# VH-VL binders against Exosome complex component CSL4 homolog (exos-1), part 25

Target 1, 208 residues: Exosome complex component CSL4 homolog (exos-1), of Caenorhabditis elegans (q9xxd2)
Amino acid sequence: MLAETLVAPGDKVLDAIGEYRMGKGLYEANRRIFASVAGFVNVYGFRDKSDNLVQVIEVRRSEDQLDNELLPFHGAIVTAKVMAVGLRFAKCDIISIGDKVYKKRFSALLPKKKLRPLEPELSEPFKNFVRPNDYILAKVCEDAEIKDKFVLSIAEDELGVVLCRGRFGEPMQKVDWNTVVSTRTGKTEPRKMAKVPQKCTLPTQSVA
Key: E = the ipSAE of ESMFold2; O = the ipSAE of OpenDDE; V2 = 0.75 times the mean of E and O plus 0.25 times the DockQ between their complexes.

## First folded at step 12 (VH-VL; framework fv_dalutrafusp)

Design g1 (from b2 with light chain A50D S53N Q55E S56T; at its last look DockQ between E and O 0.24; V2 from the best seeds 0.00; counts 0 for: pae E 5.3 > 2)
Fold by OpenDDE, look of step 12:
Structure g1 (fold): chain C 208 residues (1-208), chain A 120 residues (1-120), chain B 107 residues (1-107)
Amino acid sequence: as target 1 above (208 residues)
Amino acid sequence: EVQLVQSGAEVKKPGESLKISCKASGYSFTSYWIGWVRQMPGKGLEWMGIIYPGDSDTNYAGKFKDQVTISADKSISTAYLQWSSLKASDTAMYYCARFYDNYYSYFDYWGQGTLVTVSS
Amino acid sequence: DIQMTQSPSSLSASVGDRVTITCRASQDISSYLNWYQQKPGKAPKLLIYDASNLETGVPSRFSGSGSGTDFTFTISSLQPEDIATYYCQQSYETPYTFGQGTKVEIK
């Protein structure tokens, strides 16, 4: 039952390690075992040097590309909604990978250091890049400090905001790659706009 | 085991300076925020501010901005809250707490509190 | 600042009763709401995070629900040890403000 279970970062795999040895793609917190990567739970056994059977539990990616497309993966381009802006991270929900829209949203973090190639020195760096309810084109990346969520980057020029609304819920229009303007008030706001000619796949519900 | 141990109760007079401490153990001190929460006698919890010991990034509630200073010494895993000049209105219980800030954000571990009494 | 308003400010119920506390945010905070329990003379304790997630070790009689601006905290069967003041806290944006608290007593 445990084997071949699809998991995402932060998902609980076991209540306790039990008789298993911890393999790759897992971490322990409060005696519980969680996935640190997206993939499938795998259990394999081997004989140790004392000829004892040892069982290892791990999370690994499938060799099947179709299986891997079920979850965000490192290097994937995703569309995500910014849910909130925290102190270190913007909190995001991944809604699609490329043209594939998921029914389930995946929790993700957009770190400050992943907003641009150079780490911003501003006290509120997110304000110049993304705001809550923005839709962003982002790349899934790895961060050694974050094990329990997907990590996003918009540091590349082709990545960034693709859809945003003003404070009144009005659509914002792109002025340039760093600026949008309210269609209601005419006021400009800073946004890191994605430099991508291709359309991002957004769910119909995303406009609300 | 994660523990936050705060310094003992303080009795001060108005105008005096004060620095109270919160010693953390059982986790990577530089990887979590430490926040301070005020609770005046018989009142509710007030978010004061927070510090990331890893780089000393600090955020204050407006009410407490420039009224207190939050700092940390990562070498001894200790966070501080200090006043340059206490007021009678500063009389309260002060809690330090570890702040988990990922997708979720919450105070998961709390110190036992430091009672500060300021009276003439 | 986001204002958090709890209701009621205090309540008294019998052992075994269902207790409900509400928290309202001044703006949409999605699910970024935590609930804390503070027993008399003690530090607060996290019970629920992200509106509905029960913290490890917390009894199942505690639960939370809601999103947006309206949130509910529930004790399905009030126990004597549940005498405390309960606080909601938004974690949507700084400052991470608390509600004014709800004092729960046993009749």
Scores: ipSAE 0.485, ipTM 0.799, lowest interface PAE 1.2, mean pLDDT 90
Fold by ESMFold2, look of step 12:
Structure g1 (fold): chain C 208 residues (1-208), chain A 120 residues (1-120), chain B 107 residues (1-107)
Amino acid sequence: as target 1 above (208 residues)
Amino acid sequence: EVQLVQSGAEVKKPGESLKISCKASGYSFTSYWIGWVRQMPGKGLEWMGIIYPGDSDTNYAGKFKDQVTISADKSISTAYLQWSSLKASDTAMYYCARFYDNYYSYFDYWGQGTLVTVSS
Amino acid sequence: DIQMTQSPSSLSASVGDRVTITCRASQDISSYLNWYQQKPGKAPKLLIYDASNLETGVPSRFSGSGSGTDFTFTISSLQPEDIATYYCQQSYETPYTFGQGTKVEIK
């Protein structure tokens, strides 16, 4: 079950919530996560008060998709689908900004140099980071050579793959921040997973 | 008008070294991949590897990785395919081609080919 | 490495015939498949990219379709100048492997 996957009430969406925050259209039963409505699986991110990236998974009805006049802007955290992976960049479609799902997709590029914060010449193949049909959390940014298209970055540790399927359409499970495993074949694939930072412990507990 | 002009045919003996060239013109040499494709006599096309002349990033097919060297000299817009010690099995036609990788990925312009003959 | 299997390996057809060539990938390559034409004694030429898009200047009698693992290339009405060997190539991940080729002749 991935983003843009149509689900019906009672369909299993996840084996466990993991580090996602549960959004609307979902319920938990016997430690498993199920759709409570018919709709599409969506994942989005936002930064909390401590600048930690929080990932939310939800099911949205078609009727819940509204016009969004806010275009992707520099610095925005977006959810995008990887459409194709080339040698120097991946082609992506921006699906949403925060919790606001767009009715139309915006084309964007993810340059190889935006996969890591260091080493302007990247020695690892692009496929170690993202693959077609992955869903990623990314930051909209500028590029000196790409002025006429949206440009994305996953260089920050908190950005990267949030949902992916294997070659047979099966769900993939995270084994670590650089590796996923097929739920069908047991074989691993490299990915740059979006890391969820540990929440800072406060010295004083908040009053309810 | 993009052009790729390859060096001329070569007749060599086993054990000799060889460096063949592919001179590019009509576009920004450092902004596109250049690939090498082998075609043995009577056989199909084989992807050998590519180079990005802007930073010399290279990717080889596994069977060619330790067999040839792909390089580029951006000051003269020229890519190279090099053997340190030729074998008779290296007899083939070798093409260079520009790899377009903007939104789609394909070879769009090809050199005329360099015939390499290695015989004892 | 992704294996690309073409069929048939050769065919002979009359001028005006419809010609169909298939290409199978050893794994899902989405739509990242190109078709090239190589006339005798010449370098290859791109005809179709991304499974179905015609390159600039390519006649409309050429077409392609498919997604995933199974792809087809069609010449709707074979012409004398279409005598060539046709290759598919995946552009999904390196090495960008070619099919074995399909030689097309006029009977």
Scores: ipSAE 0.100, ipTM 0.589, lowest interface PAE 5.3, mean pLDDT 83
ESMFold2 (binder alone), look of step 12: mean pLDDT 95; pTM 0.957

Design g2 (from b2 with light chain S53Y Q55E; at its last look DockQ between E and O 0.37; V2 from the best seeds 0.62)
Fold by ESMFold2, look of step 12:
Structure g2 (fold): chain C 208 residues (1-208), chain A 120 residues (1-120), chain B 107 residues (1-107)
Amino acid sequence: as target 1 above (208 residues)
Amino acid sequence: EVQLVQSGAEVKKPGESLKISCKASGYSFTSYWIGWVRQMPGKGLEWMGIIYPGDSDTNYAGKFKDQVTISADKSISTAYLQWSSLKASDTAMYYCARFYDNYYSYFDYWGQGTLVTVSS
Amino acid sequence: DIQMTQSPSSLSASVGDRVTITCRASQDISSYLNWYQQKPGKAPKLLIYAASYLESGVPSRFSGSGSGTDFTFTISSLQPEDIATYYCQQSYETPYTFGQGTKVEIK
């Protein structure tokens, strides 16, 4: 669950919907996106019939939380929170699978080798991709050496950061797919932002 | 079963070089970080740095960067801490420890320590 | 670098007493905090990781709690073999700094 992103009706959630599809609990006024209900901001993804990743932003009421009956599985698209960035892993908590928010967080690791596709010697610092308190869309994958935790990947273009917080807890705004800016200080930071797939075509104003 | 056995105490003069060792056994040496921790006489613990023997990746605390070298030899499951030129202020107990790095991270096994004394 | 401040720097207590040591981080470190015991003349030993999880084989009289910046280590009933210096350590970001230590003695 996204407990740190609680909103009330009328709170601004986004300056613009951008590439997200607008989900439940939101409305648009004067090109801005506001909460229509009290609840928690959530971003989730799913693959449509054509295997295109669809990214949805919503406000979820507390009563919409479900028990942890559906465990994360290989290939699932999950929303996770980055808790810390260690030496060779980002330490993550899986918040939800698709639109199902877990009551219990699942511990997960995002290895350095899973930040970009087929990059045997990653030359960039880990912090250029994700930072603590980021929310990411990720794919659950298997690792031969890691058996006691779920393993995540953001290597696909459509996976990566969907919501960011700065060092003072402030919202960060996307500048481009590799850069965010602090709403408090005006300073930029690199991130691997989740991209919308090119030539992805979706039904207007629908989930599927 | 996991053991870290360090080399014996050393008495040295300022300006001399030194390389102390930490031999690991009972686990896959290349799959865990090895760290070095300094304890000056009567003082607390100081994190010096760590190495991942699988690829020799290192991370040093700023005050020790360029003052010491951390290395490992995979063929004999041994990590090293070395000085090119010792100073009297290097007098301390030095511990090696295995660093478990997963969702939670900590030093789970420690060597017995190597006392290094540097005096004129 | 994240500064870790322990309190008190030393204490004396009787066998059976409850002992409490605090550790304060200079920034939010979530629950990435460990506690180590170092008996006189010996190497340190891990007691608690992740603020509150006991390492295997550690007696249940030891416990830890806290998150964010404020952490507490407790010995519920002090035993003679608990004479040691206790250190907290953050494992949130490098360098993985230690507190200055708390020396515990029996009166």
Scores: ipSAE 0.603, ipTM 0.820, lowest interface PAE 1.7, mean pLDDT 85
Fold by OpenDDE, look of step 12:
Structure g2 (fold): chain C 208 residues (1-208), chain A 120 residues (1-120), chain B 107 residues (1-107)
Amino acid sequence: as target 1 above (208 residues)
Amino acid sequence: EVQLVQSGAEVKKPGESLKISCKASGYSFTSYWIGWVRQMPGKGLEWMGIIYPGDSDTNYAGKFKDQVTISADKSISTAYLQWSSLKASDTAMYYCARFYDNYYSYFDYWGQGTLVTVSS
Amino acid sequence: DIQMTQSPSSLSASVGDRVTITCRASQDISSYLNWYQQKPGKAPKLLIYAASYLESGVPSRFSGSGSGTDFTFTISSLQPEDIATYYCQQSYETPYTFGQGTKVEIK
């Protein structure tokens, strides 16, 4: 029952490690075992040097590409909605991977250090990049400090905001790669806009 | 076990300086925010500010900006709240709390509080 | 700053009663709301985070619901040990403001 279960970062895999040895893709917190990566739960056994049967539990990606498309994976380009801007992270929901829209949103973090190649030295690091309710094109990446959520980056020029609204909910128009303008007020705001050659397709639900 | 232990009660006069402490244990001190919350006598909780001991990043509520200083010494896992010049209106209970900041954020562990009394 | 408004400011109920407290945010804060319990003379304790998630070790009689601007905290069956002041707090953006609190007493 445990084997072949699809899990995302932060998902509980076991209430306790029990007889298992912890393999890759898992971490322990409060005696519970959680997934640190997206993938499938795998249990395999081997005999140790003392000829004892040892069972290892791990999370790994499938070799099947179709299975891998069920969850965001490292290196994948995703569309995400910024839900909130925190102190060190923008809180995001992953909506789609490529052209595939998920029925379920996946929680993700966009660290301030992943906004651009150089870490911003601003008191409000996200202010010039993303705001709540923005839709962003982002890359799923790894962060050693974050094990229980997907981690996003918009550091590459091709990544960033693809859709944003003003304070009144009005659509914002791109002025340049770092600026948008309100269609209602004419006021400009800073945004890191994605440099995409083609129009990014957003899910219909994202427009509402 | 995660614990936050605050310094003892303080009785001060207006104009005096004060620095109270919050000693953390049972977790990686540099990996979590520490916030300070004020509670005036018979009143509610007020978010004052927060510090990330890992890099000393600090954020204050506007009301408390330049009124207090929040700092941390990671070498001894201790956060501080200090006043350069106390006022009678600073009389309150002060709580430190660990702030878990992930997709969701909350104060999951609290110190026992430090009562500060400022009177002439 | 985001203003958090709790209702009521105080209430008195009997043991076993269902108690409901509301919290309203001045703007949409999604689900970034926490509930704390503060017993007399004690530090606050986290009960609920993310509007509806029960903190570990917290009795199941406590629950939270809501999103956006309107949130509800519920005690399904009030117990004597539940005498406390309850606070909502938004964690959507700094400053992370608290509601004014709701004092819960037993008749």
Scores: ipSAE 0.806, ipTM 0.929, lowest interface PAE 0.6, mean pLDDT 91
ESMFold2 (binder alone), look of step 12: mean pLDDT 95; pTM 0.957

Design g3 (from b2 with light chain A50D S53D Q55E S56T; at its last look DockQ between E and O 0.25; V2 from the best seeds 0.00; counts 0 for: pae E 4.7 > 2)
Fold by OpenDDE, look of step 12:
Structure g3 (fold): chain C 208 residues (1-208), chain A 120 residues (1-120), chain B 107 residues (1-107)
Amino acid sequence: as target 1 above (208 residues)
Amino acid sequence: EVQLVQSGAEVKKPGESLKISCKASGYSFTSYWIGWVRQMPGKGLEWMGIIYPGDSDTNYAGKFKDQVTISADKSISTAYLQWSSLKASDTAMYYCARFYDNYYSYFDYWGQGTLVTVSS
Amino acid sequence: DIQMTQSPSSLSASVGDRVTITCRASQDISSYLNWYQQKPGKAPKLLIYDASDLETGVPSRFSGSGSGTDFTFTISSLQPEDIATYYCQQSYETPYTFGQGTKVEIK
C-alpha cells in the first residue's frame, strides 16, 4: 500500500519510521516522515553486513516520463500564479507544467534568492520582480531550507512574469524586460518579465 | 521538542528600560522567525514584529516601530524584546513565538509569556 | 494594514452545541488565515492554518472554512475544555494582524 504512492513535498509518508531506514527524498518532523521531493514512495530491502534484512523507504522519481508529469519535478518549467508576497518567499500556485494544465494547483515558494542570480539587497525585493496575481514562468528547483513545498526560481532570463494586471485589474503591457505599464493609467511598474519567444500556456481562467 | 522559554515577570516604573528574553530550543534557531505578540490586560493579541535570527532581518508593525527593539543572539538561541523607556501603557503580557514563514506562515510554538507591569 | 474583524466578540453555548465564529478581512487574503485558541492564563495555540487545515493533534471537532475575505471557524460539538478565546490571524502580508478575538464560554 505504501509502495508506489505518489507524493509531493510536504506529504506525510509515515506516522513513524518504524522498522524502516530513511532513504532519499524524505525528512523527519515530529517523529513523522514526510516527502521532501515529488515522486513515488519506494521500499527496497537489502542485507547488511551482518546479514540482516534492512528495509529502506525513499521517494523516487519514476523512470516513466508520463508518471513524472503527474507532479511538478525538479528542473521542470511551470506556470505559476503568485498568490502572495511574504517576507522571504513569494507564495505561488503551480498551474501547469509545460503545456499540461493541472486540475489541482500545487503550492510553491519563490525565494528571494531565486529572483535573480545575485541575491537582492533590497528590503522589499519582490516589489521589483513579482506581485500578487502575476503569472510567472518558473523553474522548479531544490532548496535545502525548504523541504515541504515546491520551490520555484525565476532567476534565468527566460523566466519571470508572463501576465500581470494593474491595481485596477487592468492588463499591464510590457515595456521592457524589467518594466510594465498600465493600460489604464499609463503608470509604469517594475516586473521581471520572462524573455520567452513563445506564448506561455495559461489556463482559460487566467488572471481572475 | 521545540520549546520557547521566556524570562520572568517584570515590575517596572515609567521611564525605566527593560529587556525580556525568549530562549529557543529543539530546532534550528537561525532557520525560523521569532515573533513577539502583545496582549494587554483583558485584551486581544497584537502582532508586534518578528526577527529572523539567521541574518537579523526584522519586521515591525507600524504601531510598535521605534517603540520597541526586537533582537536575537543566535549564539545562545535567544530572542529579545526591549524598551528604552517604559510607559504605563506597556503593561501587558508579552509572548514570543516561533514563526514558520512557509506557504502558510503561522506561529506554531509559543512561549509561556512574560508579564510586564509598569506602574508608578 | 489588513483589518481582521471577528464576530461575535463573545458567545455562550452548551456542551455539545455547534459553535461558529466568523472572521472578515478588510481585503482579499486568499486562504492565508490562521486560527488560534487561547485558554485562560495560557499562551495561544495554533489550531488551523491556511483557512481550513488542522494543525497536528487538533481534534476533528474543530474546522475552518472560507477564502477571500470571509472565514468561518467551527466547533462541531463544544466541549468543556474548549473554553477559550479564539483569534483569527491573516498571514497574507505584514503586519500579520489578529482579529479582536471571540470569547467562548459554556452555559
Scores: ipSAE 0.541, ipTM 0.827, lowest interface PAE 1.0, mean pLDDT 91
Fold by ESMFold2, look of step 12:
Structure g3 (fold): chain C 208 residues (1-208), chain A 120 residues (1-120), chain B 107 residues (1-107)
Amino acid sequence: as target 1 above (208 residues)
Amino acid sequence: EVQLVQSGAEVKKPGESLKISCKASGYSFTSYWIGWVRQMPGKGLEWMGIIYPGDSDTNYAGKFKDQVTISADKSISTAYLQWSSLKASDTAMYYCARFYDNYYSYFDYWGQGTLVTVSS
Amino acid sequence: DIQMTQSPSSLSASVGDRVTITCRASQDISSYLNWYQQKPGKAPKLLIYDASDLETGVPSRFSGSGSGTDFTFTISSLQPEDIATYYCQQSYETPYTFGQGTKVEIK
């Protein structure tokens, strides 16, 4: 993986942009791609509204890694731990933004209507999407009814579970985007898995 | 302030239908779940199911699925529990209760109970 | 379904005694456990939510602790008005099952 490489201004990042879309902290010279700031290379992807996979490469500055100044903000992609699931909300703790691990946990809610794009038709129980102790990749968003907590969404395909354990604490292996299997028992469980492109940088907290 | 007032005691025969009520007041009826809890004579509490009056979403415990119907009429702030055909084993106290489901989940206000007696 | 097991099923204690009731879940429920009090002839009343948080107006002699599968409810100094049956309830996933209850009486 290209991600997590430390670069300085003027360092070559790529010989050609290739399939990537150029993001922040980069510039092109002589058809090659260079860092414009000091920081870490980050690669992420998403599907646009026409279902095209878009992969973005960027350099994030080291000052964006300061944990005491940067609170979770609207639109941020965070890693969160699911603490509990209710009927309409799951309780989550935000543990990181990008590759920056917070010193403290920020309480957040994941509404049931934010599990998939299709709201009110979601009749499946919360446990089919996430469970306590899962780590999820989520987007911080706003909700008119939730004023004292951060609000998360995993509705986008790129968002969802990135790490989970089974009932015996064993690793679970992804079978497909809605199913994991126990490495101990061979039994399957439903989850909404994040559709993370191979070249994306994973937060270090997501593997705990 | 918040009150749940249930309909009065019922004495019925097996095979009869019954619909008992739970009238809510003092809060926004459509913004909280209401649940039903059975307590058989001399026994503990059993969670039967809940309804969200705002959209009529329901969730039943498996043993009560298809045995009872939970409904609500939001125009009169009233929830209902009904049987199409009572059995003697339905003899019990039935409570309605408001279910708080935000960051925490619990029954915070309870009705006084409705005693249902089914005997021939 | 998550099974909740209370112990003991009944107890008898003197006024002023410390009373302890345990509740065990059939799986990890984190801290999603409530305690209710049901006095004879009355509807249940919420005492404790989230394992250890007292509901408003509940006397401080009541307390709760635990997480995961094992939970404890304590009355630090039993009073005559505490004669009741106490129930735990998991609020982790539906159906939100109750324990079978613990009847507390004065000797």
Scores: ipSAE 0.080, ipTM 0.542, lowest interface PAE 4.7, mean pLDDT 83
ESMFold2 (binder alone), look of step 12: mean pLDDT 94; pTM 0.953

Design g4 (from b2 with light chain S53W Q55E S56E; at its last look DockQ between E and O 0.34; V2 from the best seeds 0.59)
Fold by ESMFold2, look of step 12:
Structure g4 (fold): chain C 208 residues (1-208), chain A 120 residues (1-120), chain B 107 residues (1-107)
Amino acid sequence: as target 1 above (208 residues)
Amino acid sequence: EVQLVQSGAEVKKPGESLKISCKASGYSFTSYWIGWVRQMPGKGLEWMGIIYPGDSDTNYAGKFKDQVTISADKSISTAYLQWSSLKASDTAMYYCARFYDNYYSYFDYWGQGTLVTVSS
Amino acid sequence: DIQMTQSPSSLSASVGDRVTITCRASQDISSYLNWYQQKPGKAPKLLIYAASWLEEGVPSRFSGSGSGTDFTFTISSLQPEDIATYYCQQSYETPYTFGQGTKVEIK
């Protein structure tokens, strides 16, 4: 019943957190919950790994209420950022679909078996394909084992790394479809590079 | 109800072998990693390694690689931590824990611990 | 390996006090950080994952924040049952290392 309420920084939102998880735009003082930014109170829910409903309360800035965006769908070609390389998956955030940059990021997993058309080789490390902070062109797909996250594939030749930086943040240049070279050190690194048309560019953020 | 039940405390001498167990119940054993965590007396937690029982894939911390063996028997839903030759420095509490590996990853259920004492 | 450094190593506070523990990673780990509670004589228990999300059944007085290399864990109003050692753990890359722990006691 507090949803849609306009608040300013310092306004009380709740007398106690109760069953809610505290989201963005809030802080707790003297066991009461206050807005830390100006905006609208929003309550939303999702199911966690145990299929329990998690209810989150937050304050959204008015700019954030523009949310009429196409969600990632099976077969869509997306640009994603590799956030971390885990045990059986790279952990990715979907940044855009086609040339449209999303206002939020969608969590996704890139399974090792989706790095090439066949099952991944046991001895070939994940880092030969992608690394943290790489941007990849990927297809949204299904996985029999993964039902609760978007799943990505770079198995097709057209898919793979489109932008990467070296250890010192320097640009990396493509040598071939499996190798990049540091513009700073001259050392090479393996990657699975996307075979994309020349005008594929990553979304950029403008400085205001 | 997810449960991890570990084998009982062990008192051993240096040079002896040891295999401690972690019996899992209440979930699909082959669908989650099982990890081992060491806690030396008065010290903090140390990540030792994990196994995926579905295919026996393992990952060890470098400190423990070649020092211990992590294995699993999926027919009885049991994971193992094994030493071929114990040292006095192996005296510690050893926990098994289920590792949830998804976009976010963590140990969500823990065994009660197995105290291993190695003394001359 | 990624080193996780907690501060302080121990602290003593009164019931009702706000308690803050920090955890610093030796490299950027984004938000791949967990917090565990270990009460005396007991196995650890997950409190927080993804730096700031509470695990099921965890009281709202516990919170976490941070990203990159610097993270904080807060108990807004310390209760007697919160006497424990608290550990951070990174889940960014193997080995998934823990901090050294912070022992919290009632003074």
Scores: ipSAE 0.596, ipTM 0.823, lowest interface PAE 1.9, mean pLDDT 85
Fold by OpenDDE, look of step 12:
Structure g4 (fold): chain C 208 residues (1-208), chain A 120 residues (1-120), chain B 107 residues (1-107)
Amino acid sequence: as target 1 above (208 residues)
Amino acid sequence: EVQLVQSGAEVKKPGESLKISCKASGYSFTSYWIGWVRQMPGKGLEWMGIIYPGDSDTNYAGKFKDQVTISADKSISTAYLQWSSLKASDTAMYYCARFYDNYYSYFDYWGQGTLVTVSS
Amino acid sequence: DIQMTQSPSSLSASVGDRVTITCRASQDISSYLNWYQQKPGKAPKLLIYAASWLEEGVPSRFSGSGSGTDFTFTISSLQPEDIATYYCQQSYETPYTFGQGTKVEIK
């Protein structure tokens, strides 16, 4: 059953609304129902004024604080894995909030404008900051243009790459806040490194 | 309803210039990428390049870099593909398509295609 | 550039048959793979995105699976209207390259 399923913004909840009425925390796109917020799918029924049974589907936060702590929220510092680098944003999976590792990964976007305080150049803006398979310390933020996914920022100095590997899968070592070096080849690469102790930000589970 | 309507078929000679168009409607033109895909006769699809009309950010496949120009006019919700000097090898069907760029990205709406024939 | 290799290049099957097409990426592209259908004389149509998600209005007989480098497109029961060339496309990084296509015909 759909009930009690943890969802994130942009997650498909239903292929079609069907017999349900759409409650809060959902939106419809292309006749499909998606979550607009992070939370749990809830279905409840009531009888309307005509004594018809109505079922409502919604996404809400749990009354349990422990459950809510498992959801990314605005302003939260998270660890995320860069899954791909797109045209306007990097595609990321949130894997933890602070030291709390999620069982479920949450999809997020890291816009190019959130890489640094100053607007980056249009051409390959991510190349000097993050690459696929990097782990980043990021802040969950809002973006007026992105409403259906978590949005990340690494613009602050304390945020950025905390773990990265070279093209051969070898670990990279931090040279400075903007540079890493391959432990295999000795070649340097640009990365925006987080200015925090690495041991405090690395996820317990490393996905190779 | 989202629609992409392309300009009509073109018959040209080598060395001529050409600009074909893709008129978009039914959505916010500046909020989605528009890509161009080439299909040579009897061949597969080739990703040429893409443009974000909102800021005119453009990306080309290496093969097509400096061979064509992709542009857009926001005022009329139209994307363009142009050649300064056509070659016989440019003979192909050209498709424009809306590129939805989110966590996952794909071409969700396609134009009907513009056939370009270049022959002496 | 990421190379996408489809197999087979062409196939012929009977109505009702299960049809399987494979696509292999030259590198790990996670689930950033789309499948398109192109009927003769028509523009391509999106069928599947994110490796396994069906586009709206696409019949349930179509499906996709896979992650990383190996992907599969399946038609559970081939219909006459399914005569087309099918293409995979990676959306992992630019250029967003297509496979060479698989032509599906009915016997």
Scores: ipSAE 0.759, ipTM 0.908, lowest interface PAE 0.6, mean pLDDT 91
ESMFold2 (binder alone), look of step 12: mean pLDDT 94; pTM 0.957

